# Miniprotein binders against q56419: the designs that were tried, part 2

Target 1, 326 residues: q56419
Amino acid sequence: MEGRTLEEVQEEVFKRHGVLVPKKELEDLAKALEEAGLLLTEKVEARLKEEEEKLKRERPMRLAGLSYPEGEREARAFLEAFRASYPGEGEEARVLLMPHLEPSRVPEVYGAALAALEKTPPPERIYLVGVAHRPLKEKAAALPVPFQTPFGPALPDLPALQALDALLPFELFNTPLAFREEHSLELPLFFLKGRFPEARVLPLLVARRSPELGEALKVVLRDFPGLLVLAVDLSHVGPRFGDTPLTRTLAEEARRRDLGFLERLAEGEPEAALAFLGANPTRIDGVEVVASLLPLLRERKGKVLAHRLDLEAPTLSAVGAGTLVL
Key: E = the ipSAE of ESMFold2; O = the ipSAE of OpenDDE; V2 = 0.75 times the mean of E and O plus 0.25 times the DockQ between their complexes.

## First folded at step 6 (miniprotein)

Design t3 (at its last look DockQ between E and O 0.50; V2 from the best seeds 0.00; counts 0 for: pae E 7.1 > 1.5, SAP 73.597 > 70)
Fold by ESMFold2, look of step 6:
Structure t3 (fold): chain B 326 residues (1-326), chain A 91 residues (1-91)
Amino acid sequence: as target 1 above (326 residues)
Amino acid sequence: SEEPKLRDPEVWYELAEILYEKGDLEKAITALRIALLLNPDDPEALLQLAWAYLLKGKYDEAIKVLEELLKRYPDSPKAKELLELAKKKKE
């Protein structure tokens, strides 16, 4: 039975990444799992329960020393280096779309976001909407605790979060462990907290499109104005994502899909942006977030400030990232 | 709910920690590779895999993992230091 289970893991990895795990490694996997038995289950459960209790109080940095510096002085210099990577000027944002891809891979795209923030009056709060990379119990979730950053804690806006929870047909505070390693919040938050140290945050995740989330947020934003941030990546193409090796043709298609999507959002036409993607053949990451937030994106015009399709030579794959102000 | 646990990269990461603590580096490496196949964007798992390869004397493998990590996270001081160590040991 474990052999079948590990074959299902092999199939899932192949579906997601295009990698077939060799039989030798399957045999080693089966042996390791059998030997770990009850101890593994108890150890994982105990650690996860302990982590969940900690997450009810605060969300610690997971990427300090990896994606950004841990020390405040170094973190400020790091932030300024990213701004310098984008030589243009930004525009005031009421809605900002920015990536959550590793910042060093797309420095000018994060720099464009910083340029937009320079033109944006400091908000009282930031609605930070990321993409859940672990399952949620509901379509969306929030974690109403401080998120640690090198610039100090990003404090939650509890009244706005409670108002949002009250308007939803499901419990908003539903999956704390999904936030433990969620880079789609942590990476953008580094940049946002660095520029707006006094802003409170609503840290939100979308797993599956939720029209009710968008309608509720439209109501909450009227009473609790703030900056809306869509922390999303764009196309994912190549063998790591289930395609043939990345070709010039596939890369050109990914760029076309990314830019067409962003441009339609910039025209205030989010339904047209989603329709343009059809079956989403280049796997644009932001689709579920945009589909959830339609009421907040309609008729809001703006500008695409930056885009890059970043190549992963070892995996022959690519990921797109962009900066859009509305 | 037992089936989803086998697809959780955290299960395989924790297995690797257990195996590492007991000195079974070959099995720890296998578990870390499973965790990374399930979640390729885990920098801590990449660092642990590189450390395990170094301790086993597999310097070429450690270098490849660290170069992948540094491509994704160029400012990782831990990865830079470990890469220099791996290159020195290979010589």
Scores: ipSAE 0.014, ipTM 0.406, lowest interface PAE 7.1, mean pLDDT 86
Fold by OpenDDE base, look of step 6:
Structure t3 (fold): chain B 326 residues (1-326), chain A 91 residues (1-91)
Amino acid sequence: as target 1 above (326 residues)
Amino acid sequence: SEEPKLRDPEVWYELAEILYEKGDLEKAITALRIALLLNPDDPEALLQLAWAYLLKGKYDEAIKVLEELLKRYPDSPKAKELLELAKKKKE
């Protein structure tokens, strides 16, 4: 496992946040880590191995009671409220792009996703493709275990996952620990499981663009048809992401990039959508996912149902979210 | 001796938990702060930091952390309850 030294941590914290953690404090913590067996010692490896072994059985909820209700009754009321927050009607989706941002920040965007799901016949399986916010060993990964939700476990489609693995030039079932706290899957899955309780799921993470993933999925979808869901956020602007505080100009640029991206996707031109972003100066989250799924997005026309640039006031930063149906 | 390599940010969170259990709140707070610097969107770390501040009698700091947590997670029952507790203890 790639670890950082205390000095590297100190340097990174300083570079990212301008905070200098005193060396003595880090040394004291290092001793505490050692005493706690959290240094990459045999004990830490054993614990990590135990956690990995647990993840071979199921992925527990991490955000229940934080981002969404833990109880089923309350969770259903939550879904209804989010649906109600979007005043429009949805359209049938073969491909759904939806956010993975904290739901309370962009309720109407999730509401639009729910509206689309209402018009979508129950799929046999859902290909849920999220963004890896932690490093993966490979470009993409899957976790072939039940994901816990307030509506019961979302069961994996093992045959479809195996078929996908067989077509990829790398091991698909890698980096299980990356799934432990990955919200890009958990949050969308709440809504998807609530709407389609009987659908099996393929939980996928993308860390880096993988053209192979899109081509492999295209083949797998022939034998294992289902709903494709891209769980991605859009622009990330402001101090949290290295920009100045949000201004009208910065917000307008973020919106322009978000909408320009989504509109080109809606026209069935995913390459044009990527080209439009260029160097991606507003840090659209979903770029690597879209770049991986080009074969599945080409020539599919659809509709942008919702978009929001949500301000995080404490940091004067903003994150874009959108819902697109194809 | 090769400097021990630390895992991001989970190791700091785990350390904080252990320190918390041992009653070393000061070091736990430091560990959690580091975890949050490395991963600002860790709701568990925020919640634990708030608890550590509460236990240490730093009610204003606890309230600040909880308010930040609630801005991101407005529906968190745990955060709300802890905020109420923090406010009550401040009085």
Scores: ipSAE 0.183, ipTM 0.668, lowest interface PAE 1.8, mean pLDDT 88
ESMFold2 (binder alone), look of step 6: mean pLDDT 82; pTM 0.773

Design t4 (at its last look DockQ between E and O 0.04; V2 from the best seeds 0.00; counts 0 for: pae E 9.4 > 1.5, SAP 78.289 > 70, placed apart)
Fold by ESMFold2, look of step 6:
Structure t4 (fold): chain B 326 residues (1-326), chain A 91 residues (1-91)
Amino acid sequence: as target 1 above (326 residues)
Amino acid sequence: SEEPKLRDPEVWYELAEILYEKGDLELAIVALFIALLLNPDDPEALLRLAEAYLKKGKYDEAIKVLEELLKRYPDSPEAKEALELAKKKKE
């Protein structure tokens, strides 16, 4: 212990309160404080360990009744309403980019994803890659457990996950608590499980770009083919994200950045898409996922099906969302 | 006189300030718990407790304390700012 002595603490208490606390009583207080602090720390650590142990067995729904219905029949009707909000036809996807923004904010963008899934043969597994909103211990993570949905549990593809873990230079199963409230997996999974009830899932999070993840996934996908889903949002602009209030100029720049990024991905040019963003001035959060997955995106041509820059009027901010098939 | 002042919540609050400046955040938090035991509805002690949790990186705990503080004292600008910071660092 460095810093103040008990005598310094005693003196400061006297200066502030006019009371001289005898040294013996201050020592008793310090001991009681240390014991109480240790006990409180143990209680917090025990609580976190219990949550972590639960997440090692399953990941429960957190957004049922909030973002989507909890009952299966209502959830099915919800999916059909979202599909109807996009009047176009989809295209078969080998890779699907879709949002993780609150579904009611961008219904036609999720509807476009459903239209694409409608044209996509049911895959054996889905590689679902979201954006970590809590810190990870490594650049990326997975949670190899069932994720509960209104359509039943989305079962993990354990062989594919174990193969991926074996190819990475870091532990893939590294941060269970980061998945506890991670909507970037839960919201897209609702739509994916609703359309592909038999598909297994690889639930993956990216915190920071990992070229190693993309190279490993390229190898794993050869032996374990499936649908690759990038569950990412686009521009984040306005005061909620560290900007000035949303203006017409800022909104137009955000739309231009979103669409330019998506179109370059649609041309099979992910490096050009990243270069187009430069320093990423509108904070497209898909950048780290795309930068990780370059080997899987190069030379895959496709189409942008939908885009919206959705206004958050109370915060004078906006978030972009899009649907891209490759 | 030299009457015991260990039942005075202000003594515990000031001890917590000294411990916080020293960097002994565990003891600062315990001193704040004792201050709050003696005066449960002290917005300054609640705010300092949340700030100690923030400095320890215990963002969930800080958020819970700040939400309780704002439920009781909805106009506290310091609590609103600290809550916004805690939510940002948690993300």
Scores: ipSAE 0.011, ipTM 0.212, lowest interface PAE 9.4, mean pLDDT 85
Fold by OpenDDE base, look of step 6:
Structure t4 (fold): chain B 326 residues (1-326), chain A 91 residues (1-91)
Amino acid sequence: as target 1 above (326 residues)
Amino acid sequence: SEEPKLRDPEVWYELAEILYEKGDLELAIVALFIALLLNPDDPEALLRLAEAYLKKGKYDEAIKVLEELLKRYPDSPEAKEALELAKKKKE
C-alpha cells in the first residue's frame, strides 16, 4: 500500500487474485486506520510479541495437513511417492538446488531432489537457504530454534549458527516473525528431514543479495562441514506476477531463462548465470540467494536433474522449478 | 519494539485475525486482501478469507477462494471441509 491509491490496490488485488474488493470496504479500512493513527492497535502489537516469544522456542509446522501429511507414517509414504515420481537416478550433492513451490505442483522436481539425497552421504548439518517472502530487517536472517516436522524436530546447529553470526557485519538472528509462515524453508525441510533425520539444520533466509553471507559461510563450512541447500524457485510469469496470461512465447522465455540459469550453475559459473538473467524479467526468485552464495558455487560442476514450468490454470500464471546438484 | 511496518504481510494478517475475532468481518476481509497482496501464496490468509466470507453469507466468494486454495493445496482437510460447508449453505 505504500504510495498506492485505494483504486490501485483494488486493481492489483483483482489482477492477482481475481477478486474485486469493494471500494467501500477499502475506504472503511483506510478510515479506520487513519482514525487509529495508522498505529497498530496495542492488541496487534501484543499479539505479534507473543508470536515472537513463541518463535524463541520452536517453529511449528504451518503447512502440515495442507502441503504434506502431519502423521509420520503418512509422511513417509508421501516421500516415497514423490521419489517414485522421478524415474531417474540422482547424483551425490555437495550443493543441492531444489524448489520450495507447493510440492503437488512439481512432484518430479522434488523427486529428483530425493534421488540426489539418496546418493548423498548423511551430512552432519544442512545449510538450508531459503527466500524471504516477507521483509527482513537485514539482508539475511536465521532462526536458531527447532523446526517441527512430521519426522520430529529439525534441530538447529547452534555452534555453526553462532560462528556464522560472528562473521557477519549485521545481526543474523533478526526478524523471527518472517520465519513463522515461510514455506521456502518448511517445504524443503520436510524432504531433507525425512531423508536425514539426524542432521542439524541452519535455517537461513535471504531477502537481498548479501555477498558477506557467502564469504562468511565459506569460512564456516571449513570448521562446520555440511550440505548446502538452496531452496529457490525459478521464473514467475503471468497475471499473478504482473504479466499477461501465459502464452507459448512467454512460457518458452521462462524455460529458456530457467534452464540457462541452471545450466550455467551446473558449469560452475554462477556469475555467468546471474549475468545471463540480466534484469531478470521473468522473476527468477533464486537470484538473490545465488548472488549471496557465489563463493560456494564457483567452479563446482554439477548436473541439472529436473525442471518444470508449472501452470496455475486459474490465474493463467506459471512458476518454474528445478533441481540441480553440485 | 520496532513499530510494525505496513508493508509486512504479517502485520495485516494479525490485524485481520483480531478483526475477525471481534466480528468485524468486512474489515478483516480487506486486511486479508492486503496481506495476500503482499504475500500471494499465503494459505492461511486464503483460508481465513474463505471463512470470513462464509460467516458473512458470501458463499460464492468463499467457494471461489476455497477452490483456489485447494488447487494449490489439494490435501487440505480444512479447505475441503469449508468447501463442503459452503456448497451446502449455498443450496
Scores: ipSAE 0.018, ipTM 0.347, lowest interface PAE 5.8, mean pLDDT 87
ESMFold2 (binder alone), look of step 6: mean pLDDT 84; pTM 0.799

## First folded at step 8 (miniprotein)

Design h1 (at its last look DockQ between E and O 0.28; V2 from the best seeds 0.00; counts 0 for: pae E 6.8 > 1.5, pTM E .545 < .8, other shape alone 5.242 > 2.5, unsure alone 66.97 < 70, SAP 72.694 > 70)
Fold by OpenDDE base, look of step 9:
Structure h1 (fold): chain B 326 residues (1-326), chain A 97 residues (1-97)
Amino acid sequence: as target 1 above (326 residues)
Amino acid sequence: SEEPKLRDVEITVEDGKVVLTDPTGIADKPLELSETALFILILLNPDDPEALLRLAEAYLKKGKYDEAIKVLEELLKRYPDSPEAKEALELAKKKLE
């Protein structure tokens, strides 16, 4: 959406609410927005263009040194520690559902994903489908450039990406700036690249359910076989997400929703999983991704390897995370 | 001079405060707006009922019950079947009594 001018904002507020915002307040707001870089000034536009041009070449690490180590040696130790946090054994995955939450919050869930990857033959390519936490121009998008990791660049599978684009009714290569800070791809990719250094990657984001994406991917996967990874979180409950502080009742409901969703997916019934959530009152993050990938999830039986509802104590909020193999 | 346009912004809660952030991450810091300014911006983005709810909750936490009520009434005008908004509104009204 083209940004609104402050005058347009004033007019709209007046039309809708009958309140004329004082000029001084608008000026103060404008100044504050400008100082914060939230106005589309020439300077901001130039910077946006520069960043977009950079994203035509590569996607740099944004969370290195924050969520995971930047150095390769330390990154390998990080992977090993996360694997060690899960005491179980994995299973071979054709489809892997894993979290994209801050790794330190749910180490054993990522550990379960690593356990599954240990039992998985190295794929030629990985279809990494994340959640768009930023608006996309289309229902889904891809960024066909190398993603930087401590283990070297994750290289795109351009032939497979092109094949996918050709089957979609919209331009797949849209909204490159949405990928710049998107953690739903970066965090899972760290683990995936660490385990499968030679695999090509198809970094995909879903903003809204796209049945077309699932159908297109089903065709593409025939010619371009690979591992499908759903990088999704589960319930989001508490004050950060519009609820009261976490209570036992709220936590039990979140866990019930999470596990009920994952179990139905494990039974090969993705439509039943979506139906079980209904209006999704606990805000399961992965709904739009699963809804887009139904053709790839149907009739695939698997196993839930891990689940956690992690409390963020400062906000008394919680986020669910799970690992599922199909 | 073409008046600068408002960029697409993300409304988030940081440290119990509702703030505006740059979704591209190019902007340096989250902007804490005045409650009035934030309310205006949220009202102009009708497709984010959660933002209104978060704002109302922020007002409730600050003891600004009148402001919370205004936000919740606006939310309910747009989304009359929001059970969360109804509950929050009842709570806010009880605190003014």
Scores: ipSAE 0.086, ipTM 0.522, lowest interface PAE 2.1, mean pLDDT 87
Fold by ESMFold2, look of step 9:
Parts: sequence; structure tokens; C-alpha cells
Structure h1 (fold): chain B 326 residues (1-326), chain A 97 residues (1-97)
Amino acid sequence: as target 1 above (326 residues)
Amino acid sequence: SEEPKLRDVEITVEDGKVVLTDPTGIADKPLELSETALFILILLNPDDPEALLRLAEAYLKKGKYDEAIKVLEELLKRYPDSPEAKEALELAKKKLE
């Protein structure tokens, strides 16, 4: 393996792009990257491979004791407390939109999801579609392994996952490491497994909109019926997300965008919901999932059960969460 | 000497700076870089169009459409057949309207 000096790197950058980077900046960059563990080394490559191999067998709990209780009895009591935080009744869901935000921040929104599940016949399987917070090699991915929960393992529906993989123009099982810390699956799964302990799961992530995913899922759902869950958050506003500090006007706009989006979805008009957002100025998190799943959302009417725009006081920012049944 | 070669990292934007994190979460400390330093690092890895795409996506998520366009145009000069970059560029231009 060939090496090159910082001077050679400096010269190549200047030759290629006309930018002269001082040698000290390159030295500082290389040191910072190495100290952060961000340079490729044989040791880092071995560590990454080891973690990837573990994820090909199972996906362990990462948030037990942090976001939800580790023990089964405490976890069951936790579910009941969340259900109690929503005083309303649910409705049967064939499609459920629920958040992946930290549960303690929006307890009644998760409670509304539990209320919907109470009215929903136990499905044979759950299509759990989250938002990739880590890069994927493709527009979407799945991890066909058991996901551990305090209620036991959530087993993968391997036949349905294999059917989905066969219908896509890319390999579905493409980025195991992206699932390692993916809370958009783990947090909703806790609630879903607690209510439907016998259901198998298709754990899916979307990084970028994929019309192919929605078309393939429409076919797979025909042969492998189940509950479709969109595990997405809504507006992200404030300085953490590139805005000025949260004002009443910005918060009102975020709420209006969240509710307008959800209401159009509830009318069975997902294209209108996306068009309503335009450039998505409040950064609703669910857009790429909805855009992928249009064939599954068209003409499905339902109801918004809950919404909250939750404040992050330390960052002067807010995140929206909602519960929608279709 | 070993050449600088960046891992497959997550790129986010904070207040005009770029933050690199280990997408697996295994490395503990995120690294904040100037845009100039990250731009240089990406240019040093000429066979990695994904780093430029990830940077552009980070700008788009933060509503920094002008910056995203600059990155996407650089990406398309290198990789004119990238459908992801073409789609992202058109979206970014539309969002500026």
C-alpha cells in the first residue's frame, strides 16, 4: 500500500482545484481525524467488520434503561402509563403513523398510538418503516434479524422480506451498521412488540425517497398482509436546525405545517400533503417515507389522534410529533 | 507515509461548520471541521462521490439551498451521470423559489 506525504497531498489539491492549503492545516486535520477514529486503519476496519457481523445475527437493545425500562415487568407498566397519558379512544389502523422522538417528551402522542393498537386486530406482521439517521448504501434498507426488546425478540418475517428484496432494483439488505443505533425503529418497536407480542416485523429504513419501495411493498402486502407503521417525526425548527431562535410565529408555522400535512394524509391525499409542504421549510422528517409509500397511502382515509410540537429549551428549538390512523 | 483517507462518516452542518461523526457510533467523538477543511478532504478522495452527496444532503436538511447547489454542481462535474445528484440539484433550485 502506497503512502504519500502531506506535501504531495497539498500539491495535488492545488493542481486539481487551485486551492493552496497550508501544510499545518493538513497536519491538524489528519491528527484530528485520527484522534476521532475517523481515518481508515486496519484496526478500525476490523472493529467495523466485527460490529457488522454481530448485526447479521441480531439487533440488541440500545436504549433500554435510557428511553424505556430494561425489565419486562417494568416495561409493561411503562406501556400502561403511556396509554393512560392519552385520555381518548383510538381507531382501528391499517396504517399507523407514530413518532420516533424520545417517548418521555411526547407521552400522549405515544399513548394515542397505543389507543389505536387497542382497536387494531393483532396482525401477523408489522411493516415498520423508519427514517435512516445514518447513511445507507441505497435509498432504503432492511435488517432481517431478531430485534431484542424487553418483551423478547421481535422476529423478522423472512419470507416477506425476501419477497420485498426480490422486487427491488437494489439489494435490500445493504447497510447492517446503519441499524446499530437507529432509534426510529427501536423506540416504536418497543410499543408495537408490547402490544402485539406474536407479530413478526419487517424493519425498514428510508434514507431518500424510493418510489420503487412503495410499489414493491404494495405487491408484498397483498400476499403478506399486515400493519404498516410509519415511524416518523414532523417539523424540526429552531437554531439546532438552522433557524433563528424559536419564536411564537415560527412555532405557529411549524404546528400549521404539521397539522396540514397530517390532515391531508388523513383525507387519503398523500400527494396533496407533500405539495402542501412545498420546500418543507419546517423540515418535516416524514416526507421521504411518505413520498416512498404513496401507493400505500392513496385513498386511505383516517384521523389525526394527537399532535405536539415539543420544546427543546437548551437549544431554543422544537420537534413535532403526531399520531395518525388510516 | 500513509495518505489521509476518510472513513465513511456522517456529515452534518452546524452554524456554518461541518460535523463529522462515525455513522456506526463506534467512534466516540464527533469532529467539527470548517467547510474549507471538509471540502479539501473530499477532494483528496476523488473516487468517493458519496461524500459530496452526503454534504449536499446535510445542507438541504438545514435549508441551506445555495450551499447545497454549489456542492451538487461540483459533484455533477465529476459524476455527470449521478441521478441522485441531478434530483437533489433540481429540488434545491426549486426550493430557492
Scores: ipSAE 0.017, ipTM 0.475, lowest interface PAE 6.8, mean pLDDT 84
ESMFold2 (binder alone), alone request of step 8: mean pLDDT 68; pTM 0.588
ESMFold2 (binder alone), look of step 9: mean pLDDT 67; pTM 0.566

Design h10
Amino acid sequence: SEEPKLRDVEITVEDGKVVLTDPTGIADKPLELSETALFILILLKNPDDPEALLRLAEAYLKKGKYDEAIKVLEELLKRYPDSPEAKEALELAKKKLE
ESMFold2 (binder alone), alone request of step 8: mean pLDDT 67; pTM 0.545

Design h11
Amino acid sequence: SEEPKLRDVEITIEDGKVVLTDPTGIADKPLELSLTALFILYLLALEKNPDDPEALLRLAEAYLKKGKYDEAIKVLEELLKRYPDSPEAKEALELAKKKLE
ESMFold2 (binder alone), alone request of step 8: mean pLDDT 66; pTM 0.519

Design h12
Amino acid sequence: SEEPKLRDVEITAEDGKVVLTDPTGIADKPLELSLTALFILILLNPDDPEALLRLAEAYLKKGKYDEAIKVLEELLKRYPDSPEAKEALELAKKKLE
ESMFold2 (binder alone), alone request of step 8: mean pLDDT 63; pTM 0.479

Design h2
Amino acid sequence: SEEPKLRDVEITVEDGKVVLTDPTGIADKPLELSETALFILLLLNPDDPEVLLRLAEIYLKKGKYDEAIKVLEELLKRYPDSPEAKEALELAKKKLE
ESMFold2 (binder alone), alone request of step 8: mean pLDDT 65; pTM 0.512

Design h3
Amino acid sequence: SEEPKLRDVEITVEDGKVVLTDPTGIADKPLELSETALFILYLLALEKNPDDPEALLRLAEAYLKKGKYDEAIKVLEELLKRYPDSPEAKEALELAKKKLE
ESMFold2 (binder alone), alone request of step 8: mean pLDDT 68; pTM 0.543

Design h4
Amino acid sequence: SEEPKLRDVEITVEDGKVVLTDPTGIADKPLELSPTALFIWFLLALEKNPDDPEALLRLAEAYLKKGKYDEAIKVLEELLKRYPDSPEAKEALELAKKKLE
ESMFold2 (binder alone), alone request of step 8: mean pLDDT 63; pTM 0.482

Design h5
Amino acid sequence: SDGKVVLTDPTGIADKPLELSETALFILILLNPDDPEALLRLAEAYLKKGKYDEAIKVLEELLKRYPDSPEAKEALELAKKKLE
ESMFold2 (binder alone), alone request of step 8: mean pLDDT 67; pTM 0.540

Design h6
Amino acid sequence: SDGKVVLTDPTGIADKPLELSETALFILYLLALEKNPDDPEALLRLAEAYLKKGKYDEAIKVLEELLKRYPDSPEAKEALELAKKKLE
ESMFold2 (binder alone), alone request of step 8: mean pLDDT 70; pTM 0.579

Design h7 (at its last look DockQ between E and O 0.18; V2 from the best seeds 0.00; counts 0 for: pae E 6.7 > 1.5, pTM E .576 < .8, other shape alone 7.595 > 2.5, SAP 71.134 > 70, placed apart)
Fold by OpenDDE base, look of step 9:
Structure h7 (fold): chain B 326 residues (1-326), chain A 95 residues (1-95)
Amino acid sequence: as target 1 above (326 residues)
Amino acid sequence: SEEPKLRDVEITVEDGKVVLTDPETGKTFELSETALFILILLNPDDPEALLRLAEAYLKKGKYDEAIKVLEELLKRYPDSPEAKEALELAKKKLE
C-alpha cells in the first residue's frame, strides 16, 4: 500500500482545495509525524501487507468485546435488549436505512431496525452498503470474504458480487485494507447476521457518489434479489466536526436536516432529499451512499421508524441516527 | 531519501485541536497548527477549517500567511463575515 507522499498530499490539497501548502510546512509535519511514529515505515508496510493477505481469507471482528459481546449467548441477549429499547412495531423492509454509530449511543434506533427486520421475510442475500471512513482507490469497493460475527461468519454472495463487478466501469474488489477497521459494516452486520443467520452478504463501501453503482445494483437485484441496507449516520455537529459546542440552535438545525432528509426519502424522493441538504452544513454522513443508490430509492415509499440526535458529552458534539424502511 | 509517507490515521478535532490517532496503536498525537492543513486537506469545503488556520497564523504573528488563507477563504465564501473581519485585522497588523 503506497502511503501518500508529502508531495502527493500537497498536490491533492492543491487540486482539491486550491491551497498550496508550503513545502516547509509539509516537511515540518513529516518531522512531527516521524517523531510521533505516524509515518509509514518498512515495518508498518510489511505488517499492512500481512493484514491485506489475511483479508483475502476473512474479515475478523474488531469491535467484539467493545461495541458488542463476543460470545454468541451474550450477543443474543444484546440483540434482545436493543429490540426491547424500541417500544414500537416495525414494517417490512425492502430497503432499510439504519445507523452505524456506536450501538450504546442510539439503542432505540437499532431497536427500530430490529423491529423492521422482524417483519421482513428472511432474504437470500443482503446488500450492505456502508460509508468508507478511509480512502478507497475507487468510488466504491467490496470485500468478497467472510465477515466474522458472534453468530458465525457472514458469507459473501460471490455470484452476485461478480455480477456487480462485471457491470461497473472500475474494479469493485479494491482497497481491502479499508474494510479492516470499517465500523460502518461491522456494526450493522452484527444485527443483520443475528436476525438472518443464513443470508449471504454483499459488503459494499462508498467513498464518493457513484451513479454507476446504483445502476449496476438495479440490474443485479433483478437476478439476485435481496434486502438493501444503507448503513449510514446523519448529522455530525459540534467541536469534533469543526463546529462550536452544541447549542439548542445547532441541535435544532441538525434535527431539522436529519428529519427533512429522512422524510423525503420516505416519500420516495431521494433527489429532493439531497437537494434539501444543499452543501450539507451539518455533515450528514450518508449523502454519498444515497447519491449512489438513487435508482433504487426512487418512487419507494416508506416510513421513518426512529431518529435520535445523540450528545457526546465529553466533546459537546452530537451525531444523528435514524431508521427508515422502504 | 524516500519521501516520508503518511500512514492511514484517523483525524479528529478535539477541543479545537487536530488529533491524529494511530488506528493500530491507539496512540494520539496532537497536531500543531500544521494539523489545520490536514483538516483543510480532508475538508476542502470547510470554511471553518480555513478560518481556524488563519486564526492560528494570526496568533503566531504570521500575518502574511493569514492573509493568503483568508483571501482563499473569501474567494470560496465571499460572504463570510468572520473571514472579512479576520482579513481586516491581519492587514491592519501589517501596517
Scores: ipSAE 0.023, ipTM 0.353, lowest interface PAE 4.2, mean pLDDT 84
Fold by ESMFold2, look of step 9:
Structure h7 (fold): chain B 326 residues (1-326), chain A 95 residues (1-95)
Amino acid sequence: as target 1 above (326 residues)
Amino acid sequence: SEEPKLRDVEITVEDGKVVLTDPETGKTFELSETALFILILLNPDDPEALLRLAEAYLKKGKYDEAIKVLEELLKRYPDSPEAKEALELAKKKLE
């Protein structure tokens, strides 16, 4: 009999551990792990290949009905409700920092972003820079396809993406599967597409700091002007993130680090903002994005519009989110 | 036919069980050490899984188990400098 059989695995386990595992238990374990995506097989690999081919043509909504409504009318009302959650006025942004945390957790922070967009002339394109939550083959990546939204497809700016790719020392279009479930692009894009339905998008992910990305984007933005959006979260503290249980002291330190970081960015001093964090003890999300984009952030002064450190009572943890205009 | 392969997960070892964590979702799956070993046998083209398991054993001071895993890894991937260094460390710690 060709291939490794369950009987052969059963025999090896017995030899090494002195335990005879029934064949059905091995079958059930393999099937359960396969269905959970924890065991790669030909079935799982075929599914991933199919999904990768789909992603080379379009990126479908994954959070409709979960984080935002699926239908356009309901999505429009949702957008209006989030704007209403922030009672203040925005300011025009050339650069916008906004969160990618679940919108219902920080509604006024997203509302502040909408207020800023309200004051911002409609751009021809949006450079949307998120944080890769799945490994990339390179320091950064893009996916040059339409991203579906309840407001219609967000079309890619192919000329700008091609210009960016040509300036980088690595292939920009390198990891389509990393975009499959990437909420750091999908959640901000919902708000951006809802406000700027005609803007094209450059959907970008950063895994590790890339000075060359920032230099290349400075050149591309000169030739292809648009809105730069840093879609990042701030402090991550508490047991879910490897700390002791959240205390008032840890929460106050996280808030202080969040605001100190944002305020230094608002002064046009991104290097000082990074230095302020040192080893980043509260794990501010998006440090690699800011470090990549230094040439675009230097000497741009602006304002922090909103901040929240949102508590996760079930996990005794917290995540910070903010809105900054430059 | 294609052999089963382990996905890129975080592996931690606790008394009597092993915890796999999907870094994208944070979902966890708890296995016995025997079940994890079976998982690795079913996914022979993934040297990272064997290395991660060995490193988890090393962190917990289970040097005998780390050596067994590392020797299997080096049988399959004899040019792994990480596995060679880990095996040397584990053997030294047993001295």
Scores: ipSAE 0.013, ipTM 0.353, lowest interface PAE 6.7, mean pLDDT 83
ESMFold2 (binder alone), alone request of step 8: mean pLDDT 70; pTM 0.594
ESMFold2 (binder alone), look of step 9: mean pLDDT 70; pTM 0.588

Design h8
Amino acid sequence: SEEPKLRDVEITVEDGKVVLTDPETGKTFELSETALFILYLLALEKNPDDPEALLRLAEAYLKKGKYDEAIKVLEELLKRYPDSPEAKEALELAKKKLE
ESMFold2 (binder alone), alone request of step 8: mean pLDDT 71; pTM 0.563

Design h9
Amino acid sequence: SEEPKLRDVEITVEDGKVVLTDPTGIADKPLELSETALFILYLLALEKNPDDPEVLLRLAEIYLKKGKYDEAIKVLEELLKRYPDSPEAKEALELAKKKLE
ESMFold2 (binder alone), alone request of step 8: mean pLDDT 68; pTM 0.548

